# VH-VL binders against Probable D-xylose utilization operon transcriptional repressor (gntR): the designs that were tried, part 19

Target 1, 226 residues: Probable D-xylose utilization operon transcriptional repressor (gntR), of Paenarthrobacter nicotinovorans (Arthrobacter nicotinovorans) (q8gal4)
Amino acid sequence: MDATSKRLTRTTVASQVRDFIVMEIAQGRLPLGAPVREMEIAAQLGTSQTPVREAFRELAALGLLESRIHVGTRVRQLAEKDLVEAVPIRSALEGIAGRLAANNYHKHAEEVRGSFEAMKEVAEGGDRRVFAAASTTFHRSVVRAAENASLLRAWNALGIEVMTILAMASSDIPLDDAAESHRPIVDALEAGDPELAEHALTHHVAAYLPATAHSNGGVDAAVQAS
Key: E = the ipSAE of ESMFold2; O = the ipSAE of OpenDDE; V2 = 0.75 times the mean of E and O plus 0.25 times the DockQ between their complexes.

## First folded at step 4 (VH-VL; framework fv_tarlatamab_arm2)

Design g95
Fold by ESMFold2-Fast, scan of step 4:
Structure g95 (fold): chain C 226 residues (1-226), chain A 124 residues (1-124), chain B 109 residues (1-109)
Amino acid sequence: as target 1 above (226 residues)
Amino acid sequence: EVQLVESGGGLVQPGGSLKLSCAASGFTFSGYAMNWVRQAPGKGLEWVARIRSKANSYATYYADSVKDRFTISRDDSKNTAYLQMNNLKTEDTAVYYCARHKSYWYLDSYFDYWGQGTLVTVSS
Amino acid sequence: QTVVTQEPSLTVSPGGTVTLTCGSSTGAVTEGYYPNWVQQKPGQAPRGLIGDTYNKHSGTPARFSGSLLGGKAALTLSGVQPEDEAEYYCLLYYGGAWVFGGGTKLTVL
């Protein structure tokens, strides 16, 4: 059989290296926080260091890899702080999207239902990176159904796919359960109720917040305030 | 080597019934959704039915043109998918193909392997 | 009811570049429709080429690529070979059901 790396393709070798690293992270074979070396990836994939270095730069810009002086390049550890900052913003944007999308549902129903069914099919296949992409496509379909270009641009700037990949890599959640958790969103949109749809999306996205963040304002904070 | 082999086609009168089989080999059949697609003589392809794997409770989907007349099923112990066709019409005359639904690393939902087809002729 | 539209026929010279498109009656085609491309040569069974807009099957030649273009799915062939003369079908996903386009007959002259 011909090796894939020996074939001419319209996609760059760097993009193939990027996809490989994303896949390894999503499946847990390249652990969060683990060092990543250009030479080792190049040797593993049978390529030179140039496209690997290009892929590393792209992944660093996306926030999947990080480089530090004297430490080298590592897979980004998804920190609680990152989710505490991003989840409330995402929740607000997707809540607005749900409210608007409920009024436009007829025009977008097939795309939204199609994306939901696709998440279920991908969950059946078991690939976590593929699931992360399908989940991102579903959420984007709801935002697109809002018919608000500024909202879509703001949502796209938030790096949702990267957050989803990192969350999947750090979680043991069964993919069938992950897919099914989106059903209340579809049900709310089909009901055509803007308030219900906003609540469904706000609640769903808020569930991505780490459990420890729900301890804010607990007894220790009350004691300090008194 | 992935292989799909259709059988059960033939000549049938309008209003009759026929059952098609799709025998699979070379992969873990139970993990894949299976589709039936047909092509009338000199015409284009038309998707007919899909059955999901056991993990999705063998959920079934049908084109409106065959709904309530055709039933898709599978037997994972035999690596075989079936299409039971009832109340056949002359418009159902076509080559019937079995097709696998595959997942890749990069977001799939893809018809990767197809059988050679089996001809169903509904003659008056 | 739902209609998927393709160019009925296209002609390209050997070594040339051609783009086939696939549109939906429901609006702009996006990744959520999971565009698939299938090749069928005369008298042969269909063969899978591309899934999920741009994801090539292992056996698909490098000269084939998929994309989204102007609210439609697109299949581009660069450096067309005589053996690429065939009918090309797109399929789009609609919440459980798949719908085929009418097919594009590609002539290589």
Scores: ipSAE 0.005, ipTM 0.446, lowest interface PAE 14.7, mean pLDDT 81

Design g96 (from g01 with heavy chain A99T N101K P102G K104F L106M S107G H108Y F109M)
Fold by ESMFold2-Fast, scan of step 4:
Structure g96 (fold): chain C 226 residues (1-226), chain A 122 residues (1-122), chain B 109 residues (1-109)
Amino acid sequence: as target 1 above (226 residues)
Amino acid sequence: EVQLVESGGGLVQPGGSLKLSCAASGFTFSGYAMNWVRQAPGKGLEWVARIRSKANSYATYYADSVKDRFTISRDDSKNTAYLQMNNLKTEDTAVYYCTRKGYFYMGYMDYWGQGTLVTVSS
Amino acid sequence: QTVVTQEPSLTVSPGGTVTLTCGSSTGAVTEGYYPNWVQQKPGQAPRGLIGDTYNKHSGTPARFSGSLLGGKAALTLSGVQPEDEAEYYCLLYYGGAWVFGGGTKLTVL
């Protein structure tokens, strides 16, 4: 045995810490709004606090953790008000994307269909974090197929992946059902019908509103009806 | 420990047939899709075929170069995947690797066997 | 016919940084193609390095990283070691089928 080999780490400890925290959040074991302490994570994973601090910084940049002076670090809380505000915007943007993408689908069919099939395969494995990433990739492929750079920039600015991870952490939806819920979008795009595609996207995204928010006045009724 | 062990390779004449086997151990075989990948002498890797798990109705996929000549199958009770190769051509000469499908974030072909050589010559 | 293109060969000095790229004949490579990277040393079976653009396999050294760069998938090695001399293959997902690139022979001099 060579002692020099023992001094080298093949994978970044910080990236492993990051993946662990993301998985704990996605699986619901680290609740939304819960405090996260460097010392506790370091002890739990048998590592020093240095790579944990690096992981916290990266996760804060991704919007999964938040830190405030005198409050400390905690898992970002995605409140119902955030979904009530963001879902209608996302629905409108993706509806526009669907309408435009239906006309261009022949140029993007491989990417969109591939992303849908990948999402189904990921669902088979049961990892909600990986599914959130696959779902985000699928939706982005549809927005990209719209061939509208301003729309893609606006959509990217919404932080869809972070919101999807947080939503999956708060949901008990079977992943195979979640994946299959996207099939009407693919079918509408393949039909090349802009009206059907817009409707499929707006209806699908509107379903992300929590049930409690659906009781809040006429806002949800308008979104649900579309 | 995950292990994939290929067998069934050998010398065969053009137009002949050969059946490769891939014995799996160290994981729940029935839950994973399996791939065959080949490498001709001195050449790069080429994906050949894929078979999905029972949950996906054992759906099969083939590279255009082997469609209608090769058949991928599996027997979950024996933890074994197969590649039936018919109407073999000289250009099918290659080392054939059995690979397990991992999750996309961990790579599609996470574990590979050592390979089995198939030589198609007169 | 779909073609995945890689640099045929690249050379880098020990301790240096090198980036390998992976392009598609169908257009810009995005995360929707689930880029994977595989390493093969002479006489050995291939080994998985990176899956789904940037996710490292167990045992992949910290010096390897994956990304998307200029419409292509990218594999970057920083602080290259002599043992990194190998063939590197990318593969992209096309809705059920995987397509390998031609491979990049990385020489460490």
Scores: ipSAE 0.108, ipTM 0.640, lowest interface PAE 5.9, mean pLDDT 84

## First folded at step 5 (VH-VL; framework fv_tarlatamab_arm2)

Design k1 (from g02 with heavy chain N101V; at its last look DockQ between E and O 0.30; V2 from the best seeds 0.00; counts 0 for: pae E 6.7 > 2)
Fold by ESMFold2, look of step 5:
Structure k1 (fold): chain C 226 residues (1-226), chain A 122 residues (1-122), chain B 109 residues (1-109)
Amino acid sequence: as target 1 above (226 residues)
Amino acid sequence: EVQLVESGGGLVQPGGSLKLSCAASGFTFSGYAMNWVRQAPGKGLEWVARIRSKANSYATYYADSVKDRFTISRDDSKNTAYLQMNNLKTEDTAVYYCARVPYKYLSHFDYWGQGTLVTVSS
Amino acid sequence: QTVVTQEPSLTVSPGGTVTLTCGSSTGAVTDSYYPNWVQQKPGQAPRGLIGDTYNKHSGTPARFSGSLLGGKAALTLSGVQPEDEAEYYCLLYYGGAWVFGGGTKLTVL
């Protein structure tokens, strides 16, 4: 019971377990592909298995953990290299989406603007994983506005939510700044300018690269050469 | 235990004014967006207004049906949200509920007050 | 002009399965509308069941689930109990504003 604190709401033990696991993955202490065992996590954190199972289910839904019957649960087998290699592909797909969406924006404006406002609202809460989900929803709304089902399917296959979760966990960017950094995309779409929208989306994607990936100039050169 | 208690309802003539209060306890009020929702007798729910936290400059949003007549506000030092209703019309007759939205989830109207009745009639 | 549409009433036998839907006049309902579901029993204040399309409130019974179905938000009750007889409202987010549907009266016979 919190008899003396009037400034905080209690968080669930499961959310604390989730945060711990995400940080261990992001910092490399829990390698990609490594087994993750409920009893070991419960023992490490001094809690029962119930909140740990809840956290595992949430992380599996986000694509960070994989659970297979008779094999167990492990960190999803995505190398940091795979995520870094996805950036130029994401940039290209989202650039195409922006160009197409600029011509269709009038039919999608309420959805796109609404998801931008949702990002700003969840940024207030300070939960970086909730923000990552809202950011992914915003980008999906832009891709939807392109009105190209094949593009949406390709975009969904890139693991965008996982990429965003890892980037947000590794970054100190204030969430309201992260949300506001999407405004140029909305502005370009509202202007109906395909080239500006393409530029805004391709430029924006680079901001979510892990710090080590940003020091690798090859990613920038590959994007520019495409 | 999270608790929301509305007050200030009553009978008023068309064109009149009322101010509703929503007293909150059991949570950190300043971290939540607060909402008013109303229900006319025998009818469904209608969202009325929302006020965001101090971190978002207490931004306000209104349903078109009440825009320019109603004003939502809050006093975080008193854990209280308010709804000032001006130029009341008979169609504003309803039970008025306050509800909170948790900072971690968009639009979880998880806790509601018991409501306060506003009757607008001659 | 924005309208959120729900079935006015549905009937289900105890132990049965029923799905309530929530449509938007603006087009297909997606996760960008942050669908929410609220239950109201006669003479009681409403209570939240599901937010963000799928996410259950801590007190929501396991038999309730949320989804997107055929361009609408959906609330599915599996193994319906007599106490589930209530009105169910959906609400959708339209960039700062919320709009409730008209409500579905669920009768359990």
Scores: ipSAE 0.091, ipTM 0.626, lowest interface PAE 6.7, mean pLDDT 82
Fold by OpenDDE, look of step 5:
Structure k1 (fold): chain C 226 residues (1-226), chain A 122 residues (1-122), chain B 109 residues (1-109)
Amino acid sequence: as target 1 above (226 residues)
Amino acid sequence: EVQLVESGGGLVQPGGSLKLSCAASGFTFSGYAMNWVRQAPGKGLEWVARIRSKANSYATYYADSVKDRFTISRDDSKNTAYLQMNNLKTEDTAVYYCARVPYKYLSHFDYWGQGTLVTVSS
Amino acid sequence: QTVVTQEPSLTVSPGGTVTLTCGSSTGAVTDSYYPNWVQQKPGQAPRGLIGDTYNKHSGTPARFSGSLLGGKAALTLSGVQPEDEAEYYCLLYYGGAWVFGGGTKLTVL
């Protein structure tokens, strides 16, 4: 494998590892403050340490993990707080994205509609992690439709994948309902109504993401359906 | 072991009708979307139709080339998908494959049948 | 009408590396299109290799990998084997429908 192929493969596996760890945190199997060891995670998942290390780096960058010299890597105690603080920012960015995307929807209709339909299909599978990924794909397609590189960068920096996984993991909302909750966004975009699209996205994010952080017991507050 | 077996192919005249069957085994058929894909002699693969599961109201999708002529359906009690082909044209001549998506998530077309040949000729 | 485009043919030496690409007439290919790759050898039924851009079927050899590259979906074979000589099709998802590319004939010489 050439260096590029190896990197891409590693990233894929690392993403899976990341999602696994996030789910463990969200469901309380990996408590806040708990140590996380690369070898243990690798063993649990039947993978090498390399993709685990990459996942750790990503999660550290997003504030879910922290690494200290001679102490090792742990789940951050304040991880939930950071995620809650990110919700209004995400809401604002996606609102902007919706407004812009509505004007450009005709160019991106296939991608947005496709990702929405795919989300509905994934919902049938009953896997919340997979659904979270599909949801993220949909939201990303809308942000791309805004045709604003700065917006996309800012949006990506929030760790939307992680936020969405946490939200889905802590929610009991049926996945079908979660999928359908995105319909107003699609309808607004198809209507070519910037204001309606902004509203739909802003409210969607606000409604399905955690508004409050719980001090004890993990990331419980990650809201319903993103 | 996952198996897909197509049947119902044969020779038909232009304007005629034919119904293909895809018998599935080795997995929970009702939980998966099914697809028909065809390949004309010496040509590439062409997606024909897709039918979703009951949970998704058996929603159907068609290629433009077969829309309003072909109907995809399924009987979950028989673990079978169908393709009703009406008003057949010479260009419909192909080996017809049924294909499964391994996950309920549009993952990939992992399992294929061996195909059944449909020949439309005068 | 949406068109999916692949290289008509590619040649690679045994042990070499080759990358097949899959482009969309609608624009850049993203994970929203859920790129799939299918292999077909002469006289055989098609076989699924990769779905959802990166996910390999359980029977897919490790030397196969999927990715997004330069606004296209890509299939990379590293350490190509003689048995890899085949037709490779990509397909992309468009709002409920799938669209196949024209296929790439891979010759191993």
Scores: ipSAE 0.462, ipTM 0.792, lowest interface PAE 1.3, mean pLDDT 89
ESMFold2 (binder alone), look of step 5: mean pLDDT 92; pTM 0.939

Design k2 (from g02 with light chain D52S; at its last look DockQ between E and O 0.06; V2 from the best seeds 0.00; counts 0 for: pae O 5.7 > 2, placed apart)
Fold by OpenDDE, look of step 5:
Structure k2 (fold): chain C 226 residues (1-226), chain A 122 residues (1-122), chain B 109 residues (1-109)
Amino acid sequence: as target 1 above (226 residues)
Amino acid sequence: EVQLVESGGGLVQPGGSLKLSCAASGFTFSGYAMNWVRQAPGKGLEWVARIRSKANSYATYYADSVKDRFTISRDDSKNTAYLQMNNLKTEDTAVYYCARNPYKYLSHFDYWGQGTLVTVSS
Amino acid sequence: QTVVTQEPSLTVSPGGTVTLTCGSSTGAVTDSYYPNWVQQKPGQAPRGLIGSTYNKHSGTPARFSGSLLGGKAALTLSGVQPEDEAEYYCLLYYGGAWVFGGGTKLTVL
């Protein structure tokens, strides 16, 4: 049983644990409502309980886990709903970011382009968790390019890392295609077109909706109206 | 409910042309990539072509067996994907299915049409 | 030319467990190949079961599971039902193109 030694990358152990748990949830290996035990996760990942606890706190804050006194920690049954609810907010924020970033792109071109290229490179590795991180990095670079601290704070509060992992884990999109899907954003920014950038980002975010979210028509309607 | 309905199949002579249609309903068609997959009588499935969404510049991909002969396209305003087949060969005889990707760029072929039969015979 | 290989046929008893495999001529199958599984029953159109190695379609029964096994993609049926008798196809992603395996005929005795 080749214990695929999950190579702990330079990311914090807690973040790696978080990403692992999110992936397990997204892929159904950790079912909704299922109990999650710190010791078990720690054992599975060959780590101490401390980083697992930190991950649990973060995931609880994001609504993926819930902890009850004397019951323990479980995967929230409504986790999918929370994700769906966050998507239009993310879309709006990133749309705003794109509009603003387009005007400031010359100052941030290297970071945005670099992160895009990095994402493409990571895509070749086939690791969805790693790719999700790279994607988040790219999107963050765009939000940073907006030079709006309030926007960045709001964006960060959504738990974009977790959202992206969930989206990637739930999707069967080849990562190279996923990477390439960001090109319209880059092109719009390079063109210095705020409207185009806003549109590109809004539509891009909408494209990452879980399949279950598409059935509710709400987000798609919003995107079509933009 | 997601529905895909293929049409345009029929009998055609070798060297002839045929255009298939896949009418989609029950979802936001414009956001999803579409595929054509065919199945020769008594044979397995063969991927034929894929077309991505507008957001991905309608990028297209083809199997080597149909490259330069077939063209996949789409009209988002009509919620329809197409397969233009030129220079048809007897080996192109198959039921042709359209299949959706569950996510806007690409997915695991979750929904399929019922297929349309294309027969290439002299 | 890339070839995707599946077992031509497998037999399993009702309630049993069976694993179908999907190999690539290019080497070990990883998540980078985004293994998909499609079911086709006689006289019916194909149905998607699993994508991206592990991801089940909403209509896929719980008894189906995708994995990587020994350098191949695998589809495992636990607690096989008579209705699971079908042809199962895997497909792998190769740089923009998809390649189907030859399919596995699963017989439920």
Scores: ipSAE 0.019, ipTM 0.570, lowest interface PAE 5.7, mean pLDDT 87
Fold by ESMFold2, look of step 5:
Structure k2 (fold): chain C 226 residues (1-226), chain A 122 residues (1-122), chain B 109 residues (1-109)
Amino acid sequence: as target 1 above (226 residues)
Amino acid sequence: EVQLVESGGGLVQPGGSLKLSCAASGFTFSGYAMNWVRQAPGKGLEWVARIRSKANSYATYYADSVKDRFTISRDDSKNTAYLQMNNLKTEDTAVYYCARNPYKYLSHFDYWGQGTLVTVSS
Amino acid sequence: QTVVTQEPSLTVSPGGTVTLTCGSSTGAVTDSYYPNWVQQKPGQAPRGLIGSTYNKHSGTPARFSGSLLGGKAALTLSGVQPEDEAEYYCLLYYGGAWVFGGGTKLTVL
């Protein structure tokens, strides 16, 4: 059976609903704090409420949605504390993804290079949330290239785009420089070098932490352990 | 208001040349990639060419069917994109639209002109 | 040699729901291809509806939504109106170049 034909096609309907909701949040179509209605999502995607309800439970368990009795479900208001907690996990997952993707890159090169090019294009516009979305798309393309469905599922559950928006709000980096900072990742993958790719990903993700989190044993310590 | 206006279409014999213009207004033209898209009579849309913004060195891309015969260009001081069409063939007969890729909408084809007709026949 | 594939035609009743799909010969369509949807009514210029998979153009009615389903980009119309009868094109981004699908003629009966 062709491994390429099985990429992402093995996900459940609930997982696809979850990914859709994450993207709606990231693109601002579901604002932070906004209500999210099961029936509306089900109608919009042409599916029953059952997989939508399961997706809501998964996202609530991971802290991206909040469900309160008699009030309903809302997109969670994310804070800097959430960034401090999530970034080390993201760094570990993306490090593994880079290592695996380096061995598969030839099958994914057009997608990864294309998303890198898109990131450079949106940087020209100067809109930081648009850039955060393009950056997340690039990172997802690298995680897809790892060809590990469990890894992609775990990564998608972290609400990466919202965390990236939060990190970009605390940074003055010019968007052109932010886009170019992803080039070492592409170069490592092009070289087929698993250790370089892992290093490039983990160190790149570490830049999303506030300075105080770095001094509290942040991503540098986590990278040494992997 | 964003506006794109194509001009320069007409009747041309096979082997002839035409130059199309796309005059833009209502936005910062120099910050956008510009495209030409054509539609043969009774057919679907076909992407023809794209020229990127100044920040991306005006990089150009062409469909294989027009490569080496068509040249896309732009003059940011005139807010105008151009399509120079040489060695025209009957299959180049189409309505030619210009369209932009906005940086604001994540490479969305948001605004289109009304098109200009190019007819290549003897 | 990349081909973008759409259903040639679809029919839907007024008030109904229909989903148009957009596939790529290179494999699964993901958000890395920045799927766009364009509407063209007879005798009119095209207009943009959706970009980057999900993002509506400012004039796009609420009944239109974009998604990724089953390895394809999808455009869903919920509560279809007679004026939605049109041809719908998707297009995908391939590292600087764009490729259109063949278009889906949507008939509202």
Scores: ipSAE 0.224, ipTM 0.668, lowest interface PAE 5.0, mean pLDDT 83
ESMFold2 (binder alone), look of step 5: mean pLDDT 91; pTM 0.937

